# VH-VL binders against Mediator of RNA polymerase II transcription subunit 18 (MED18), part 3

Target 1, 219 residues: Mediator of RNA polymerase II transcription subunit 18 (MED18), of Arabidopsis thaliana (Mouse-ear cress) (q9sjz6)
Amino acid sequence: MSMECVVQGIIETQHVEALEILLQGLCGVQRERLRVHELCLRSGPNLGVVSSEVRLLCDLDQPEPTWTVKHVGGAMRGAGADQISVLVRNMIESKVSKNALRMFYALGYKLDHELLKVGFAFHFQRTAHISVSVSSVNKMPKVHAIDEAVPVTPGMQIVDVTAPATSENYSEVAAAVSSFCEFLAPLVHLSKPSISTGVVPTAAAAAASLMSDGGGTTL

## First folded at step 12 (VH-VL; from q3 with light chain L55K)

Design r3
Fold by OpenDDE, fold request of step 14:
Structure r3 (fold): chain C 219 residues (1-219), chain A 119 residues (1-119), chain B 112 residues (1-112)
Amino acid sequence: as target 1 above (219 residues)
Amino acid sequence: QVQLVQSGAEVKKPGASVKVSCKASGYTFKSYAMNWMRQAPGQGLEWMGWINTNTGYPKYADKFQGRVTFTLDTSISTAYMELSRLRSDDTAVYYCARDDFWSDYFDYWGQGTLVTVSS
Amino acid sequence: DVVMTQSPLSLPVTLGQPASISCRSSQSLVYSDGNTYLHWYLQKPGQSPQLLIYKVSNRDSGVPDRFSGSGSGTDFTLKISRVEAEDVGVYYCMQSTHVPYTFGQGTKLEIK
């Protein structure tokens, strides 16, 4: 089963440069620009399954925009979460055509919300393939009005650390991610994405809660 | 097909220890947590704890903390439950059962292991 | 710990008649993800428990449609539309929303 390990944190914009320098040193790879239009789609309720979300991601930094569909499942609980500092969840992604949105609409999916993420990312390989992104989260005042995007959390940026995993190696991957996060600890606190644990919600979670028509947890 | 096969019945004296095994087959062992329950004669079910088959991290119910130990031999897809300082009230059928880390229901159970503690 | 209270504890039923078992939790079983992790098991005489219903209302594979689960928050119900001889045993509700996981006392279903 395809999975990913995820931790997330929030950093003030004034400290982003320091984080970038640190990441450059730690990762040893070239920084990549990040400008992604993310469309979160929702389907009707599914019986007997954990709630999942479909995201269409458009990479706007390419000469021709590239589209990726991502299906994000629920997070592990109980034994799958206890004493593990990293969130482990089902995730599958695939490259798709620009007509993917129409396809999902035809399948009965609806747009829940959309975001524009702007920033940078590092991708490197050690014991796991780890991706680190630092980005501002922006909302569009009008649907698909990317050029009019405004920040959801002014002065704050989201730090995402992700790594692909499988049902067999997620513990090793989680350990690798956790170890890596310790190096970032002086600048940013990274934790399992959550909006209900009493911990300060991540900017992404906050954004999602604000943008979702179904409501969300009060910040 | 999925199977959980437990070790045979045990008779122990008070103060002794017992180790019950649970061998899994028919699925990827590390993809499911292993839980342990017990049932005293004529009584209900009691959850003892779980072990993550991937990390090896156990969680024990408070009642058994310091007296129970969950371990693994992943090479043979086997989980173990060891209960020490046995008392007469530890007489019960002990069960292993798996959960998928997400929904935390027990879809497959072992056949149970009777542990009798008597002087 | 979450206390699970079942009622009744003894349930004599005539074959072909419906049966209903209540399970109440001492606190809400709604998890942060919005799901409710309440499950039902049947332990037939001399056997290991077997899963009947998971997450309030989902029947496990092979479970007859005469079984149904419902409820929300703290109050849950297992219903059998037409009791059959093979339904004899002890029914347990179980919550896995909160650690430690806890079971109800069990409801013994017998045929009159």
Scores: ipSAE 0.861, ipTM 0.941, lowest interface PAE 0.5, mean pLDDT 93
Fold by ESMFold2, look of step 13:
Structure r3 (fold): chain C 219 residues (1-219), chain A 119 residues (1-119), chain B 112 residues (1-112)
Amino acid sequence: as target 1 above (219 residues)
Amino acid sequence: QVQLVQSGAEVKKPGASVKVSCKASGYTFKSYAMNWMRQAPGQGLEWMGWINTNTGYPKYADKFQGRVTFTLDTSISTAYMELSRLRSDDTAVYYCARDDFWSDYFDYWGQGTLVTVSS
Amino acid sequence: DVVMTQSPLSLPVTLGQPASISCRSSQSLVYSDGNTYLHWYLQKPGQSPQLLIYKVSNRDSGVPDRFSGSGSGTDFTLKISRVEAEDVGVYYCMQSTHVPYTFGQGTKLEIK
């Protein structure tokens, strides 16, 4: 299994343009539009243990929507996580058909929450492949009602930085992510996402956690 | 086949130092932490600390702070534990054990190294 | 530091009979991720410890199904449904929820 390094932060919408310009200069690649319907599924409890998150991602920025599944496992702890400034977690990603949701329900998964993420992303190569996304996060008041989506955090956007890693190289990937995030520090503070899973949607829980700890920079 | 092979028994005087090696084979050395435990004669197990084989960062139990040093030579898949300013109550069998970075249990242990401290 | 207390410390058993070992922690072993990092090891005479059970109830590869673990929070139990001669040794519980990692005192299982 592969894994990923993750950090997240919050930026005020008024500073997003400055961040986009900074990222354009740092990454040297074309920005991509981001419009993704995320369906977050959870398997039943494993003796009171969070066993995994499964995310079905429908990319709406395509003529025909395409589907991806991400199986998100547990996070490193103990010696593996000690003095590591990013979250390291198990992750598997695969392209799937539109029927994947029905298949996961048949396997006993339940819809935990769903989100619509709208914004932009950059994908570039340094020590590892780093992906940066900046998006407004919107919740659905009714199942699959993307037209009725409302902002989870009005006036704020989520900055997500991820990079794939292996058990052999993860400390180098983590260092690369942390080093990259230092260039963003004037505009946004990026840190480990919370490892506890809340009853509320995952992105909303992350936003609430980040706002209780402070916001991004205002420079 | 996973193996952890430790260096041989040591006899030391109080005030000296000892360095125990733990050579790993049969797995990717940098993918598992190395932990050190000791067991005094007829007594239970005591955790001394870990070293992250990926980063090289150690952590020591407070009891051993200032007296123990964990190091690595990743080119030969070997971890080392050095205990200084030895006292008679440091007489014990010292074990290395690898841990899963995710669940932190010790699935493979070295054979143990008896360190005897006597005057 | 989390204190791990095992009971009994000495456990003489008749071959073929069940055995039960208790382990109690001074603090909850439920981690922030919902997992409980409580593990059991067996140290047979003259050998290094070997893993039996991890995260309360999961048997390690090659461990016979006569061994089972249970418990929650602060109270845990290792059970052997039918004791065999090869089960002789000292059993330790260990927690890795909190740093420093700590072991119980050990339970010496002996055949009567």
Scores: ipSAE 0.644, ipTM 0.835, lowest interface PAE 1.4, mean pLDDT 87
Fold by ESMFold2, look of step 12:
Structure r3 (fold): chain C 219 residues (1-219), chain A 119 residues (1-119), chain B 112 residues (1-112)
Amino acid sequence: as target 1 above (219 residues)
Amino acid sequence: QVQLVQSGAEVKKPGASVKVSCKASGYTFKSYAMNWMRQAPGQGLEWMGWINTNTGYPKYADKFQGRVTFTLDTSISTAYMELSRLRSDDTAVYYCARDDFWSDYFDYWGQGTLVTVSS
Amino acid sequence: DVVMTQSPLSLPVTLGQPASISCRSSQSLVYSDGNTYLHWYLQKPGQSPQLLIYKVSNRDSGVPDRFSGSGSGTDFTLKISRVEAEDVGVYYCMQSTHVPYTFGQGTKLEIK
């Protein structure tokens, strides 16, 4: 029922500190630690004609681990997506118990893959509530073996920018996200998740400027 | 109840232009795109393009690019289609229809507007 | 542009008998999300088109059970299990997988 605007990019790990400094200056809010175990489930034939995806998320950075389920629906296409630089998709989420995986298996879901994301996030308000996360993405060599997780893309981290939207206001939310992302352009290029352009050629120079000559070039 | 009400029939000379309105009611106007189709007498349906009611961005089928303009007045939930440099083969019934932003099928249509272009 | 070809173009049918309309596309209508954006409309005499079936096989609200859609890729079929007098009109398939959106030529269903 709820929608979100999404863009994603990648950055070299050696430039993450510079990006964090830039984000602190731009966002002006408390940084949060991010340590999340994600299980991506896919429906089987028993749940319908077309498969659907569910993500089960466990926040490991809390004294009491919390679980949420996130149902990621279809993305806008056609007129809705035309000339919009962000992905707009349906998304709903709910708190669940630690037994949710067993329940989804009983309903006919299968584990497609799982990831461990470790890093940080910022949450701030503009025309919409924007969330930015920077994380290393790690895979498990054995099912649920989070202690043995290894990087999926060594030396690279994922930058995610999301903001909630409605069918009535999504163009304004998309514009706010796009405008914010332009400030990150020297360090990271953010685009629709299905379109990956790699690291930007200016990242090393921009990071060096932020870290070494902050008095004259500080953002 | 969703309803799309179009402006009345028009008779035009070749070379003139026509502007057809489509007033929407019964739903959140900015949450659905508006599409325009036409149907020549005794012929099939032809898609002319869309306008995103949220962004105001139009898209035109190549055949009509340069001759058609889609506009909106969101304060009165109304979409407009203007076709210029009319020819006799532009004689058709013109329809508006809404589509959602995900599946792009036309669930509600206007009643149609006959535009007759004659010498 | 994707060409949509319907057959037959004229379909006389006896009341109470089944009817079947074919729609073929020049390109696959399967989108990258796995959905197939092939839809069917009915234009009754003197009326504007109305949605019957969306995404191949989903009946629109209020459409009778005797209408069903099937098919995949490039070949699609609309079936009416028992034709009634109110089913008279022109049936169109339409694809919205690719831009521009395109319609079939129409199939005129008439009672014999």
Scores: ipSAE 0.675, ipTM 0.853, lowest interface PAE 1.2, mean pLDDT 88
Fold by ESMFold2, fold request of step 14:
Structure r3 (fold): chain C 219 residues (1-219), chain A 119 residues (1-119), chain B 112 residues (1-112)
Amino acid sequence: as target 1 above (219 residues)
Amino acid sequence: QVQLVQSGAEVKKPGASVKVSCKASGYTFKSYAMNWMRQAPGQGLEWMGWINTNTGYPKYADKFQGRVTFTLDTSISTAYMELSRLRSDDTAVYYCARDDFWSDYFDYWGQGTLVTVSS
Amino acid sequence: DVVMTQSPLSLPVTLGQPASISCRSSQSLVYSDGNTYLHWYLQKPGQSPQLLIYKVSNRDSGVPDRFSGSGSGTDFTLKISRVEAEDVGVYYCMQSTHVPYTFGQGTKLEIK
């Protein structure tokens, strides 16, 4: 069963350079550029709310853009989440062709919103495989107009820390993520993102919620 | 294939303690929480608490706080419930049941262990 | 603690007829993730409880399609479209949205 541990935080743009330097020292690996066009798709349930997401990700930082699909399922709760400092959720990623959007529309999915994320990431091994990204979140004035993207929350950036886990080892992965995040606490506070779902927040609402609550909801 | 096998019936005097075992097989023990319930004769079900088999952290219903202890031996895929300072109204069938960490319903239950408390 | 109230507590039914069991909670069972953690169990005479339906309306594997669940918020219903002899026992609703987890009082279904 594929799953991930997740924490999130917010940093002011003026402190991003300091965080990058700190991450370079902690991770000991090459920084990677991040420029991703993200399309969030949802199906329409009749009652209740949906706890999972389907996202199409286009990596624009390569000579030939490539697409992946990320299916994000529900989060661990009850005994599994009790006294655990990270969000644990199931997740699947696969490479897809550029025509995947039309396929999901044929299956009954609708485009809920889209974002452009621009920044950097570090991918490294400690006691677990940890990924850290720092990015601005941008919206398009017109559908798919990525060249005209504008910041959703000027002056703020989102810090994401994720690590893959299994149902057998997730407490060890969670501890590794928490230990790593303690080193970032001088510059950013990282916490469990909100597990609220339903009518998926717009890009602006999601970013604003994250900034006001220090963790908030994310898609 | 999934099985939860509990220890046999016990008769105890008031003031004693009892320890009930629940041995799991047919699945990955650390991937499912273990819950404990009891059912007094002719009565309904009562949740006593859980133990997270991955972390070892228990949680007890307030009614049992201070009298119950949940423990694990992960090397033999076994959970334990110990109830101390027994009284006659602790006479019940005690059940273990697993849940999947996600949706918190009990898909497999042990056969039950009758604990009788009498003088 | 969330109080779960079942109705009726005793349910005599003629073979082949439908049956309906109500479960009401003292608080909303909608969790912060938008899901509703309301489950149904059957305890047949002399047996451990067995799962019938999880999260309001999802039938567990191997449970006959004559069983269905519905409801939202605080009001929930288990229906049996045509009662069979093997359906005899005590039916419990349970909520796991809130800690502590709580059960309804049980509904004893009998063939009359």
Scores: ipSAE 0.667, ipTM 0.849, lowest interface PAE 1.2, mean pLDDT 87

## First folded at step 13 (VH-VL; from r3 with light chain S32E)

Design t4
Fold by ESMFold2, fold request of step 14:
Structure t4 (fold): chain C 219 residues (1-219), chain A 119 residues (1-119), chain B 112 residues (1-112)
Amino acid sequence: as target 1 above (219 residues)
Amino acid sequence: QVQLVQSGAEVKKPGASVKVSCKASGYTFKSYAMNWMRQAPGQGLEWMGWINTNTGYPKYADKFQGRVTFTLDTSISTAYMELSRLRSDDTAVYYCARDDFWSDYFDYWGQGTLVTVSS
Amino acid sequence: DVVMTQSPLSLPVTLGQPASISCRSSQSLVYEDGNTYLHWYLQKPGQSPQLLIYKVSNRDSGVPDRFSGSGSGTDFTLKISRVEAEDVGVYYCMQSTHVPYTFGQGTKLEIK
């Protein structure tokens, strides 16, 4: 089974353009548009297991929406997680058809929550394969009503950094993610998703410097 | 196929040190933590700590902090436990055991190494 | 430190009869992920310990189905539906929810 290293942070919407410029300079790749309807499903006891998380992702940035299932297993703990600054968790990802939601309901999964994420992402190689996304997070007033979505945290966006790992190399991948996050520290602080640190006090000054330089200079 | 082979029995005097080896085979060494336990004659099991074989970071139970050191030689898939300033109540069988990084149970154990501390 | 208390400490059993071993923890063994990290080991005479049950109720591969585990929170039980001669040894519960990891005192099962 495959694993991933994960960190998350938040940034004020007014500084997102500066972060995009910084990421473009650091990553050296073309940004991708992100518009994803995310359905978080949780298992019930009729499956004979403790709760697990399945995320059904509908990519709305395609002429025909494409569907991906992401089965999120347990997080590393004990010796494996000790002194590791990123979350390491089991995960498996597969393309699926539009009927996947109905099938998971039939298997006893229940909808825990749903979100619409809108923004951009970069996918690049630095010691490890790293994916960074910056998105506004929106909720639907009515189930599945994505055209009525409203911001969960107006004025804030989420920064997600993920990288695939194996049980043999995960500390190396974690170190690569942590090292990359240091380059973003003037604008955003990234940590395990269960730990929130808030916005970085230097973000306004860093953003002003990046915007005045025209997007070609790192901090 | 998974096997943990420990070094042979040792007899030591009080105040000396002992270093026990645990050689792993049949699995990817860096994918499982190594734990150390001991068992005094006729007594129960006591956890001494772990070492993360991926990072090299050890954790010691408080009662052994300052006297025990865990190390690795990943090139030969071997973990080591060194206990210093030995005293007679350190007489025990010392075990290595692997755990997965997720559920932290010990699925394979070494055969044990008897360390006798006598004056 | 979490104290693990086993009962009984000595368990003479007639061949073919059931056996039951209790393990009680001084703190809840439910971890933040909802799992309970309580495990059972058997140490046969002259051998190193071997895993029987992990996370309360899951049998390790090769462990006969006459062994079962149950319990929640602080109270746990290992059951043997029909004791065989090969089941002789000392049974330990262990928790790994909290650091340091701790073992029960052991239950010596023997044939009477």
Scores: ipSAE 0.658, ipTM 0.848, lowest interface PAE 1.3, mean pLDDT 89
Fold by OpenDDE, look of step 13:
Structure t4 (fold): chain C 219 residues (1-219), chain A 119 residues (1-119), chain B 112 residues (1-112)
Amino acid sequence: as target 1 above (219 residues)
Amino acid sequence: QVQLVQSGAEVKKPGASVKVSCKASGYTFKSYAMNWMRQAPGQGLEWMGWINTNTGYPKYADKFQGRVTFTLDTSISTAYMELSRLRSDDTAVYYCARDDFWSDYFDYWGQGTLVTVSS
Amino acid sequence: DVVMTQSPLSLPVTLGQPASISCRSSQSLVYEDGNTYLHWYLQKPGQSPQLLIYKVSNRDSGVPDRFSGSGSGTDFTLKISRVEAEDVGVYYCMQSTHVPYTFGQGTKLEIK
């Protein structure tokens, strides 16, 4: 079973440079540019209530933009989540054609919201493959109007710490991610992406909440 | 097929300790949490707590905190429940049950272990 | 702790007739993920409990379609469309939305 460990946080823009320096030191690699167009899809009325989320992501920095579908499943809970500082959830991703959106619409999905994430990423390769992204979250005033994107939370950026895991090694990966996050703690307010934590929602969560309240945009 | 096989019945005196084992087979042991319940004679089910078979982290119901200990032997896919300072009202059938870390329902149960506490 | 209250506690039923068991929770069982972690178990005489329904309305593998679960929030129902002899036992609702997990008192289904 394909999973991922996730920690998410926020950082003030003024501290992003310091974080970059820190990450450079920790990871020993150069940063990668991040520019991702993300479509978050939800099940339409015909599909019933589905707890999973489908995301379509396009890396805009590639010469030929490629789309990736990400199916985000439920998070571990109960014994699976207790005393674990990272979120472990089911996640499957696959590259898809540019027509994937049409397919999902045909299946009954609707666009919940779209985002443009702009920033940078680092990859830390040790016990786990840890990816750290620091990005501004932007919304489009008009559907797919990437060039007109505006920041959702000016002055703040979202920090995503993720690592792929399996049912066999998720605890090890979680521990690695947790340990890694301890280094980031002085600069980044990190938490599980969970509503129950009472933690300030991330920029992405905030954006999603603001955009979801307006009803599904029919494309 | 999935099986949870528990140790045999125990007779203990008040103040003693009992350790019940639950051996799992037919699935990946570390992919499912192990929960413990008990059922006093003629009574309902009572949740005692869980142990994460991967991390080893236990969670105990408040009622049993300080008196119960969950442990693992992952090499033989076995979970253990030890209850100390036994009282007569601890007389019950004790069950282990599996949950998948996600939905936290118990899809497979052990056959139960009767623990009798008597003077 | 979440208190689970079942009714009735005793349920004598004639073979072939329907049965209904109610389960109420002292607080909402809707989790932050939107799911409701209410489950139903059957403990047949002299046996371990077995899962019947998980998450309100999903039948476990091998559970006949004559069993159905419904409800939301704090009120839940297990229904048996046509009671069979093999359905005799004690039915328990259980919530795992909140820790500690808690069970109802049990409903003893007997054949008249």
Scores: ipSAE 0.850, ipTM 0.932, lowest interface PAE 0.5, mean pLDDT 93
Fold by OpenDDE, fold request of step 14:
Structure t4 (fold): chain C 219 residues (1-219), chain A 119 residues (1-119), chain B 112 residues (1-112)
Amino acid sequence: as target 1 above (219 residues)
Amino acid sequence: QVQLVQSGAEVKKPGASVKVSCKASGYTFKSYAMNWMRQAPGQGLEWMGWINTNTGYPKYADKFQGRVTFTLDTSISTAYMELSRLRSDDTAVYYCARDDFWSDYFDYWGQGTLVTVSS
Amino acid sequence: DVVMTQSPLSLPVTLGQPASISCRSSQSLVYEDGNTYLHWYLQKPGQSPQLLIYKVSNRDSGVPDRFSGSGSGTDFTLKISRVEAEDVGVYYCMQSTHVPYTFGQGTKLEIK
């Protein structure tokens, strides 16, 4: 079973450069530019299945935009979450054509919300394949109006740390992610993405919440 | 097919310890948490706790904290429950049951292990 | 701890008649993900418990369609449209929304 480990945090824009320098040193790889149009699609409830979300991601930083579909499942809970500082969830991704959106519409999916993420990312190999992205989250005032995107959380950027895992090795991967996050702790607090933890919600979670309820208010 | 096979009945004296085993087969052991429940004679079910079969991290109900220990032998897909300082009121059928880390229902149960504590 | 209260505790039923069991929780069983982790088990005489319904209304594999679960928040119901002899046993509701997981007292279904 395909899974991913994920943690997320918020960092003030003024500290992003420091984080970038730190990441450059820790990761030992070149920074990649990040400009991704993310479309979150919703379908009706599935009987007996944990709530899932389909995301279409368009990489706009390529000469020709490339599309990826992600199916994001629910997070582990109970024994799967207890004493684990990293969120583990089902995730499957595939490269798709530019017609993927049309296909999903034909299948009855609807656009829930869309975001434009702009920033940078590091992809490196340690005990696990770890991806770190630092990005601003932007909303479009009009559907697909990427050029008119405005920040959802001005002055803040989202830090995402993700690593692919399986049902058999997620603990090792989670440990690797957790260990890595300790190095980032002086600059950014990384935790399980959740809006109910009493901790400051992540910008992405806040943005998603606002978009889902039809809100367009800037945080 | 999925099976959870528990060790046989035990008779213990007060103050002793008992260790019950639960051997899993027919599925990937590390992909499901193992839970332990007990049922006193003529009584309902009581959750004792779980162990993550992947991390090895246990969670104990407060009632059993400090007296129960969950362990694993992943090489043979076996979970263990050890209960110490046994009392007469620990007389019960003990069950292991799996959950998939997601929905936390128990779809498969062991056959149960009767533990009798008597002087 | 979440207290699960079942009613009735004893349920004598005539074969072919419907049965209904109530389960009430002391607090909401809606988890942060929006799901409700309320489950029903049947323990037949001399056997281990077996899963009947998971997450309020989903029948486990092999469970007859005469069984149905419903409810929300703190109030839940298990219904049997027509009781059969094989339905004899003790029914338990269980919540796994909150730790520790807790069971109802059990409802003993007997044939009159």
Scores: ipSAE 0.866, ipTM 0.943, lowest interface PAE 0.5, mean pLDDT 93
Fold by ESMFold2, fold request of step 14:
Structure t4 (fold): chain C 219 residues (1-219), chain A 119 residues (1-119), chain B 112 residues (1-112)
Amino acid sequence: as target 1 above (219 residues)
Amino acid sequence: QVQLVQSGAEVKKPGASVKVSCKASGYTFKSYAMNWMRQAPGQGLEWMGWINTNTGYPKYADKFQGRVTFTLDTSISTAYMELSRLRSDDTAVYYCARDDFWSDYFDYWGQGTLVTVSS
Amino acid sequence: DVVMTQSPLSLPVTLGQPASISCRSSQSLVYEDGNTYLHWYLQKPGQSPQLLIYKVSNRDSGVPDRFSGSGSGTDFTLKISRVEAEDVGVYYCMQSTHVPYTFGQGTKLEIK
C-alpha cells in the first residue's frame, strides 16, 4: 500500500522570509507558488459501517486548475511507529478530472470543510522525494467562495514536510525527512502531526490560542 | 502462501541461553513486524515483544528486558529470539507471529518451539 | 499493564447451541485514532493460535459468519451462533491498544 511520511510545524509570518531563504539554499531548486483549494469530503454510515474521509485538492496556480484526490488513512502504530520521529500514514493519491467532486457527491460523500492554502513549496530529491510547503491557511465564509477567504491563524503559517513511502522503504524515507528537518530547526520545530487532529500537539495548542470559533477544523 | 517456520525443540540447563529462529516465506519480510509470544505448559499466552523488520528496532516487555534479544537476518527472511540466563519457569512453547504495522493483530503464527529448562 | 479478564474460563456447550465469551479490560481500549484494538484468537487442540476477529468485530478471512464480536471501551463479547465440533479449543482475547500487549486467561470451549 502507498503511504507517506509527515511532519508539521508552525512559524510566525515575520520569520517566513528567513525560512524561504534557508530552504532555497538547502533544496537547490526553484520555489513553486502554492495556491490550493482543499475540500475535505466525508461519507456517513449509509455508505458503510464507518465513515471515510477524502481530500480533493485543486491546484489554482495553473493556467487550467488541476485536481488531485487524496485518501488519508490510518497511521502506523506499535512496532511500525516505535522510535520513528515522523508520522507514517496510509495515503492514496491520484490525479483526477475536474468532475471528481460531482462524482463523490453522487457516491454519497458530503463536504465536511474546505480550506485555501496560499504560500510556496519546494519539491526535491534527497535520498527520498521530499516536499516542503509553507502556507497560510484560510477558510471560506461561504461554500466554495475562495475569493472571500480569510486567514484561520493570522500571523502564523503552517510548515508541512512530506515524502511518499512504501512498507519496504519507509524507514529510509523517515530518516531522510528527519535529517532534512534538523536543518530547519533554527527557524521551525517540526514534529509528528496529531493522529486525531492532523496537526502537531504544540501546533494545535498555538493555533487554538490565536483562534476564536471557525469552521469544522481546529489548527 | 504465508508461512512462519520455527526451529526445533530445545532442552537447556538453568543458566544457559537459547536461540529460536523463525523463517518467513510468502510475503515481503520487511513490510510486517515480528512478534514473540510464549505459552507455559497448560497456561495462557504471554507477549514478549516485537522487532520492526524495516528498522531492526526491538521492543521488549519489561519482564524480559535484559534477558531477551531479538535479531534479524533479512537476507534469508529470518527473525531470531535469544533468551539468556534460563530458569525452570522459562519452560514454554515459544511462538513467532507477524503483524502489519497498522492494526497490531497477529494473522499468522509459527508452529511453536518447545524450550525445556531442567536441571 | 492492562489486565484482560475472560469469563467463563470453562464453557461446555451442546452442539448447535449458541456460545458467548466475555472479555473485560482494566482500562479503555480506545486508542487516540478512535480505533479499539481488541482481538480474538482460537487455539485448537495441539495447534498454534489462529486469528478469528480483529478490532472488536471484523472477521478474519475464512472465519465463518457464525462468529461475531461486539463491545466497546472495556467490555467485549465473542459469540458463536451455532457451535460446531471444529470450534473446540481455547479462546483468547488480546488487546494491542496499550504496550505491553496482553491476553485474557483463555476460555476452554468443549462439547458436552
Scores: ipSAE 0.698, ipTM 0.854, lowest interface PAE 1.1, mean pLDDT 87

